# VH-VL binders against Ribosome-recycling factor (frr): the designs that were tried, part 1

Scores and structures below are computed, not measured.

Target 1, 187 residues: Ribosome-recycling factor (frr), of Petrotoga mobilis (a9bjd6)
Amino acid sequence: MAKRSSYAKEAEEKMKKTLEHFEDELKKVRTGRPTTAIFEDIKVDYYGMPTPINQVATLSVGEERTVVITPWDKKMLEPIEKAINSSNFGFHAINDGNVVRVSFPNPTIEERRKLVKAIKEMLEETKVALRNIRRDDIKKVKEIKNEGSISEDEAKKFEEEIQEILKENEDEAEKIFQRKEKEIMES
Unless a header shows other numbers, all headers, positions and changes below count from the first letter of the chain; antibody chains aren't numbered by Kabat.
F, E and O stand for the ipSAE by ESMFold2-Fast, ESMFold2 and OpenDDE, each averaged over both directions (binder to target, target to binder). V2 = 0.75 x the mean of E and O + 0.25 x the DockQ between their complexes.
[cut] marks letters that were taken out.
The coordinates of atoms that the task and the answers printed are left out; those that the model quotes come from them. Centres of patches stay.

## First folded at step 1 (VH-VL)

Design p4
Fold by OpenDDE, look of step 5:
Structure p4 (fold): chain C 187 residues (1-187), chain A 121 residues (1-121), chain B 107 residues (1-107)
Amino acid sequence: as target 1 above (187 residues)
Amino acid sequence: QVQLQESGPGLVKPSETLSLTCTVSGGSIRSYYWTWIRQPPGKGLEWIGYIYYTGSTNYNPSLKSRATISVDTSKNQFSLKLSSVTAADTAVYYCAKEGYDFWSGYSFDYWGQGTLVTVSS
Amino acid sequence: AIQMTQSPSSLSASVGDRVTITCRASQDIRNDLGWYQQKPGKAPKLLIYAASSLQSGVPSRFAGRGSGTDFTLTISSLQPEDFATYYCLQDYSYPRTFGQGTKVEIK
């Protein structure tokens, strides 16, 4: 297979970053599936300093729709429990003296559908972003062509490559969405 | 578990439209890409296209001008229409579910048994 | 469309043999490749997805390897029920495309 042009590679890199952002944002969507990601923004009092939970404890997905938080210092058990229970996430944390267990409620079908609708919108926004990258990069190719730096045939080739990359990334975006949808509907 | 079953006429005349329906049972058509695939006798497999439950479709460019896939969520069915058929369209037609998991790519994890459609005068 | 090329088109083997089938993609498809088994008069059956993940219920003698453009399906010890035609499938992009197939016959 012929090596892609530098212009196409640049487009690909931009689009990959866009998809990475899409995936990161999707991780923030609460599906009802036990996840440690939801606790990233929760701060606990660590000897007078507000500190993220993930910097004072190990988080893991446990059994029975729970997340298990194991503090590095047992003195943090109560602060962690309090922080979670005082949060607006609607989770219930239990301190068993060794770890803090957080139970995840089972979302209703209606809630799941709302989430799917939300991530669908996110997908569409992502697609728009991908298409904008294509637009800008093709424009760049055309400008370079007009300057005489590349031939018409080369420009066409590069445009086709960018188009192909867009298609690939759109397909990937759909795959990412599908996986998240499954997570939401089957969690 | 999900089950798929193709149905439709096994014989179609040249220039007419091939029509098939896939009935999905054991699950709701609410996710995944519902797909048609065909296989001429003694030959390989060709992807025809898919439909998402929202109605979004994608077709093989080789068949795009002639293929139409539709979905009826109320009946848990999706259908294939292939217009202007010729002898080259004689094949076993499969409907399949393009499944996926959270960490990996897609796969055709469920198939119908297939139905032979012969194009002949 | 991405072209998938399988090798060989056919092979003869005996029970107990190690069998290797290769599939090459015309472009990088990452790990978006599946392997299917088809017996006469039956629909294809998924064996491997995501290049190396074994489908539930599939014997461990089946193994998929590879990423990018070169992939392999290996049957460590061929069993009588393994005589069939095998297809690779790329699911990296649309249109989905299959390899031409590899027929595994009894020697």
Scores: ipSAE 0.000, ipTM 0.520, lowest interface PAE 13.0, mean pLDDT 91
Fold by ESMFold2, look of step 5:
Structure p4 (fold): chain C 187 residues (1-187), chain A 121 residues (1-121), chain B 107 residues (1-107)
Amino acid sequence: as target 1 above (187 residues)
Amino acid sequence: QVQLQESGPGLVKPSETLSLTCTVSGGSIRSYYWTWIRQPPGKGLEWIGYIYYTGSTNYNPSLKSRATISVDTSKNQFSLKLSSVTAADTAVYYCAKEGYDFWSGYSFDYWGQGTLVTVSS
Amino acid sequence: AIQMTQSPSSLSASVGDRVTITCRASQDIRNDLGWYQQKPGKAPKLLIYAASSLQSGVPSRFAGRGSGTDFTLTISSLQPEDFATYYCLQDYSYPRTFGQGTKVEIK
């Protein structure tokens, strides 16, 4: 394929990072399967300080659709239980005196559709971010043309390259969304 | 809803560096463009530049040799440093979030309250 | 850099008046223009983006028109809260540039 200009390469790099961010955020969205990844952003009260759970406990996937949280210090059992039960994710934690167990009941069809709606909004935000990158790099090309550093014909070529990169990344964003939608609806 | 708040010293000596921080709340700093704009007292608005959260920047050519915009995604903040300041750099400094529209381009839809920075000996 | 020229620089008007402010670009900027309102001691507030699109929460008495090099902001029935300075901003090319401002004062 044709070698892309430095302006197109800059746009491509920014768009790839935008997609990476989208993927990273999608990995934290609940499915019908237990996972420890969704706890990475939950903080617990550790003697009055909000502290990430993974700094005070080991997390593993247990049996019967559970995540098992084993604190290094048993004093953290109650703070961890409270932090999880108060979270917006709708988890139910049970403290048995040794570990905190979080049950992951299968989401209802209604709950799954709500999750799909949430990730659809994330997709639309990602598409806006991709389009903003296009506009930014097109404005840089127009500036350089106005300064006389490149010709009108060169500017048109660079702008067309940026449009192609946008299309490619929008298509990839849709594919990423569809894979996660399938996981949510079918897990 | 997204909110922006400028912070930093209100008085800076000539030839020194002006440093400001904008704290973003009610939304993530990622995936958006973050901008500094200034307004000398009684005067119009001047675009300084922006940062994308990955570190990519663009500056007004009039300030490019002296301005540095940076981002700290872990703190949800972005910052402006303006070196070698003079009295001409006295202004209200605003941070802003760029708006979005698929078809019509960027518009600034959220602004901080602004902070006056005076350059005086 | 694209120069943005506003006219008039100031005007006096009464509540209920129709007010028109113009903005001219030094080159074709298509519809890449925004209108902002600023009251003393406050940050600018976005009114119109993309030359004619009304920002959410902005009253329908504000209307933007134009494309290319000539743009207008019209206030169909001026209200007490509309006395302010108005700026246009081009978003077509870097550097981004504002008009000089139009101050709308009480007659």
Scores: ipSAE 0.284, ipTM 0.667, lowest interface PAE 4.2, mean pLDDT 85

## First folded at step 5 (VH-VL)

Design q1 (from m3 with heavy chain F102Y)
Fold by ESMFold2, look of step 6:
Structure q1 (fold): chain C 187 residues (1-187), chain A 121 residues (1-121), chain B 107 residues (1-107)
Amino acid sequence: as target 1 above (187 residues)
Amino acid sequence: QVQLQESGPGLVKPSETLSLTCTVSGGSIRSYYWTWIRQPPGKGLEWIGYIYYTGDTNYNPSLKSRATISVDTSKNQFSLKLSSVTAADTAVYYCAKEGYDYRSGYSFDYWGQGTLVTVSS
Amino acid sequence: AIQMTQSPSSLSASVGDRVTITCRASQDIRNDLGWYQQKPGKAPKLLIYAASSLQSGVPSRFAGRGSGTDFTLTISSLQPEDFATYYCLQDYSYPYTFGQGTKVEIK
């Protein structure tokens, strides 16, 4: 509602993109999203030949922490279930007569804390980027002041606006981090 | 841990466009300000300008009419084009990263090795 | 643009000498000054930032002083690896500008 200068708007736009990038990177950090990639290393006995599961079934990521394996031939249900349960990854596969469902173990408390440490490091990098944006836009204001295009009083106002925007975006980065931290620790 | 490396043609004809690329490794191009600096043989250093990954640029007024800096975030690279070159543009061209924050220096803490560009017929 | 004037442009010294290089800004730049070392065929290397802060990994024989318009770089006991050209840089405002350099040579 206070009308921001063009310098403050530029800083704000760059800082918002920095936060968007932070959010996008945090999406890659999930506690309950298994991937089908883990099954690349698992082979099933298909007519006496070790065959990748994806060549005898469709694999999909189902509900949280579950991979659903739908074989084209129901005769493969038991071989698939057996291959998965015999793996060293600690999976528990359930065969319901139509599909095999694989549940992934929840992360341990120690694994969750490792994830939180990783996103804390991402937060610190985000704050560095925000501060670099402030520095650059303040220097642009100083350049215009040195050219005589704006007064000392105008320069001070524009610099103050940029500092306010930094504070707002640092606070938002912290909120984004804490929401993800809670998601990791509680899910 | 951040490393920068310049690449591009070492010989450019007068009136043509000099084009250089800097490849960034060991860090994301999205996190910092990325700068071109040049040094004519046996002479001092001249700041050319910078880019931020969003496309924000700033140029030395002496080069602003001829210089264009661009970024390709998908390749972790940024580039310099300098048009209408003359023999005066013969220099070693460096790419550099601007520093962390005021306590660690808002200065150029990481530089590429430099690449000589000669403007000659 | 802020002009940076270094003195001297060149000097000759022996190992063990105390060397002082000065840099003067055409206006107040507070402490927004860096010192860089450049050896032949190499990129510049940051020594001092914020006028007086020693960059990590730089020997303590390098010291920066000054604020406002007058700055110095001192090498308290010159070593063989210190023969190089030294530049100051103001990063107070755009465009950034370097001093013309000071070459430190072997006597």
Scores: ipSAE 0.181, ipTM 0.649, lowest interface PAE 5.1, mean pLDDT 85
Fold by OpenDDE, look of step 6:
Structure q1 (fold): chain C 187 residues (1-187), chain A 121 residues (1-121), chain B 107 residues (1-107)
Amino acid sequence: as target 1 above (187 residues)
Amino acid sequence: QVQLQESGPGLVKPSETLSLTCTVSGGSIRSYYWTWIRQPPGKGLEWIGYIYYTGDTNYNPSLKSRATISVDTSKNQFSLKLSSVTAADTAVYYCAKEGYDYRSGYSFDYWGQGTLVTVSS
Amino acid sequence: AIQMTQSPSSLSASVGDRVTITCRASQDIRNDLGWYQQKPGKAPKLLIYAASSLQSGVPSRFAGRGSGTDFTLTISSLQPEDFATYYCLQDYSYPYTFGQGTKVEIK
């Protein structure tokens, strides 16, 4: 593969970060499989400071489709339980005095369909973000060309590289989506 | 901010086809599911159906045989056709955006102003 | 289709009153319920989604509770602008269905 220009590499880096974000967000989508990722956005009051649960406790996948949250301080059991139950995520947390357990029931077909709708929207948002990166970076290339820093031929080459990178990342986004859709529908 | 606007004839004769269009602005038609809802005068709300830009549609069984929803991505619009109308189809028709996220789905966060369609001879 | 039954159909209240509207589903819909406010000549406005999540921009005096089959919308202190008709909506399964509505009128 021909060595990509520095401008193209910059675009690629930005787009990769976008995809990483997309993938991370998808991990938070409940498919019925127990996952600790869903709790990343839940904050608990830790001595007056809203703090992510993963910074005050150890999370692990337990038996019987549960996640077990073991706080480093037992005083955090009740706050964690309350935070999860009030998060509007539809989870039910139970404090057994040692750990907080969260159950992951199997989603119904109706719920699965709704989740697929959600991740479709997420995919489209991701594609828009990728295209915006392309737009901005191509604009930069044109500006540099106009300043005389690169030739017209070089600019064209760089633009083509950015376009190619976009296609690659769009394809990857679609693959990520398809994998998640399959997970949702088959889990 | 997403904005929706219904357009179409306010009067339709019985047995004819009601045709409405919803124009979307402030957002891409590809980004969301789009829905039609109607409300007869002085009555409650009835969900008609939805469409996605891929052509995926779903209809209320009560209207499935008569309702057709389509999308025009080039115009950022989606439309409703309701065939063989009767007086019972007289209603304010709304187009709406369905809202979803990874945490929870919620239905209609943005609505058009609605357009009254009267079925009369 | 899932049937949604609201109660009461209408109520009269004064400014400052606590108002509670209930919605019952014919089957378990988990937390897939929304509450809408509609004023005369206007489109419905989303107030609550996912049974208890407050829509952005909606005053905190509105609160949704419930899961499964029984849901409530509470207005802690009724304001003049709150006189309207309220609808619940299940979005658990197709077809989506609304309650018959509750008209909140001035006493």
Scores: ipSAE 0.105, ipTM 0.709, lowest interface PAE 2.2, mean pLDDT 91

Design q4 (from q1 with heavy chain N58K)
Fold by ESMFold2, look of step 6:
Structure q4 (fold): chain C 187 residues (1-187), chain A 121 residues (1-121), chain B 107 residues (1-107)
Amino acid sequence: as target 1 above (187 residues)
Amino acid sequence: QVQLQESGPGLVKPSETLSLTCTVSGGSIRSYYWTWIRQPPGKGLEWIGYIYYTGDTKYNPSLKSRATISVDTSKNQFSLKLSSVTAADTAVYYCAKEGYDYRSGYSFDYWGQGTLVTVSS
Amino acid sequence: AIQMTQSPSSLSASVGDRVTITCRASQDIRNDLGWYQQKPGKAPKLLIYAASSLQSGVPSRFAGRGSGTDFTLTISSLQPEDFATYYCLQDYSYPYTFGQGTKVEIK
C-alpha cells in the first residue's frame, strides 16, 4: 500500500524471507495432528542421490492419526523407513512390506508444553534475525548519508521506514507463533 | 551454542587467491550475519566484510576489489576468497558471528579459533 | 572510515589494581562500540557490547561506559587472567574499525 524507498524494500524482502523460514521450521514441529508437511525436508537415498520423500512416494493421511507413505518402487520401503526412524523428529515408522506407516499419537500436556517452549525459542531467534536486518540496512543508510548522497532528513525518513517494516514483520511473526501454539495445544 | 571453525591452506603464493571456509555448528547459518576479520602477526584487527545467508555482502573498501565472501546454506558454511595476494595479506584469519541486542547495537559474540595464512614465494 | 584511537597502547599493573582503557571515535557513533579481550594465540573474546552491556559469562569486574565519541573500559580489580590485549570496535557504520589495542602487562 504505501510506497517505500529502495532501502525499505530491500529490508522488507529480507524480512519476508526470514518469516518464510520461520514458518517452514514450525511445520517440522511434531503434533498429534497428522500432516505430510513434516516429511518435506527428509531425504532418502534414491539410487545414490539424496531425494525428498515426496519425489519417490505418495504421502497421504491414513486412519487413526497416521501418515501412509506409498513408494512408487517397493525397493524404497526400507530406505524410507530408515530415513524417518533416524530423523531428529523422533518418529517411529513401520514398514509392512507394502507401505510405510508413521503414527501421530496425541502428545501429553507436558509434551505439548515442551513443544510450545521450543517454538517460542524459534520465535525469539526469528526476531533476532529481523532486528539484524534492520541494523544492517540502517548502517547502509548511514553510509550513503556520510557520503553526501542523501540529506540527514532523508536518512531519518529511510530509517523510520525500516523501523516500521520491522514492527510489521515482528507482529506477523507473533501471529505465526500463536497459530502454531494453538495447533499444538489443541491438537 | 554456536561454534565456528576456519579451514583452508596455510600457505599461498603471491598473486594467487587465498581461499578459506568457515564451518558453523551448534546453530543455523540463517540466523545471523557472518564476518571475516584478519590480524597480521603482532598487529591489530581488520574487518574484511560480512555475508547474510541471502547473499547480501559488504566489504572493507581497502579490500573490496579483491575480496569475495560467499555462503553455502546446505553445508552451513561461508567462505572468503582474496585474490592477488601479497606478503601484506599474511595474517591470522578469523570468522565471526554478529550478535543480537534488544537495547542497542550488535557485536561479534562468537569467533573461530583463527587460521594463519602465510603469503610467501 | 571512522578512526578509533585507543589509549594507552600498553600499561603495567598488579593483581587487584583498577585499570581504565580509553577509546575515542573520530565521529559520533552513539553507543555502537564493543570491547574485546585477546590473549596470545587466541581469538578475541567479546566483553562489552553496545558500549556498556556486559556479555553473558563475563565477570562483573568489567564495565563499559561512554557514548558519542568517548568510551572507557574499566577493570575494577585486576585478576591474573585479565593480563591480555584489549580492543575497542565501532559497529556504527561500515567499514567496522578497531582501535589499535591496549596491552595490559604484569607489573
Scores: ipSAE 0.016, ipTM 0.587, lowest interface PAE 8.2, mean pLDDT 85
Fold by OpenDDE, look of step 6:
Structure q4 (fold): chain C 187 residues (1-187), chain A 121 residues (1-121), chain B 107 residues (1-107)
Amino acid sequence: as target 1 above (187 residues)
Amino acid sequence: QVQLQESGPGLVKPSETLSLTCTVSGGSIRSYYWTWIRQPPGKGLEWIGYIYYTGDTKYNPSLKSRATISVDTSKNQFSLKLSSVTAADTAVYYCAKEGYDYRSGYSFDYWGQGTLVTVSS
Amino acid sequence: AIQMTQSPSSLSASVGDRVTITCRASQDIRNDLGWYQQKPGKAPKLLIYAASSLQSGVPSRFAGRGSGTDFTLTISSLQPEDFATYYCLQDYSYPYTFGQGTKVEIK
């Protein structure tokens, strides 16, 4: 493969970050499979400071479709339990005095269908973000061309590279989506 | 902010086809599921169906044989056709955005103002 | 189709009163329930989603509770602008279905 221009590489980096974000967000989508990722956005009161659970406890996938949260300080058991149960995620946390356990029941077919709708929307948002990156970076290339820093031929080449990168990342986004859809429907 | 606006004739004759269009602004038609809901005068709300830009649709079984929802991505619009109308189809028709939070269920967060359609001879 | 039954159909209350509306589903809908407020001549407005999640911009005096088949909407202190008709909606399965509504009137 021909070495891509610095402008194209910049676009590629931005788009990759966008995809990484998309994939990370998908990990938070409940598929019925126990996952620790869904707890990343839950904060607990740690001595008056809202703190992510993963910074005050160890999270692990347990048996029987559960996540086990082991706080580093036992005083955090109640706050963790409360934070999870008060969250809008619909989880039920149980404090057994040593750990907090969260159950992951199997989703119904209706729930699975709703989740697929949600991740479709997430896919479209991701595609929009990728296209915006293309737009902005192509604009930059045009500006540099107009300043005389690069030739017309170079600008055209760079634009084509950015377009190709967009296609690659859109395709990747679709693949990521399809994998998640399959997980949701078959888990 | 997403905005929705219903448009179409306010009067339809019995046995004819009711046709409405919802124009979406402030957001892409591709980003969300879109739905139609109606409310007869002085009565409750009835879900009609939804559409996605790919053409994926679902209808209320009570209206499935008569209702057709379509989308025009080029115009950022989606439409409702209801065939063989009767007086029972007289209602305020709303278009709405069906939202969903992947963390928790989310329903219709944005609505059009509604448009009254009267079925009369 | 899942049937949603609201109670009461109507109630009279005064400003400052605590108001409670209930919604019962004919089957388990988990937490897939929304509450809407509708004023005359206006479209419904989303208040609560996922049974207990407050929609952005909605006053904290509104609260949703429940799961499974029994749900409640509570207005802790009724305000003049709260006189309206309220609807519950299940979005657990298709077709989506609304309750028959509860009209909150001035006493």
Scores: ipSAE 0.219, ipTM 0.733, lowest interface PAE 1.9, mean pLDDT 92

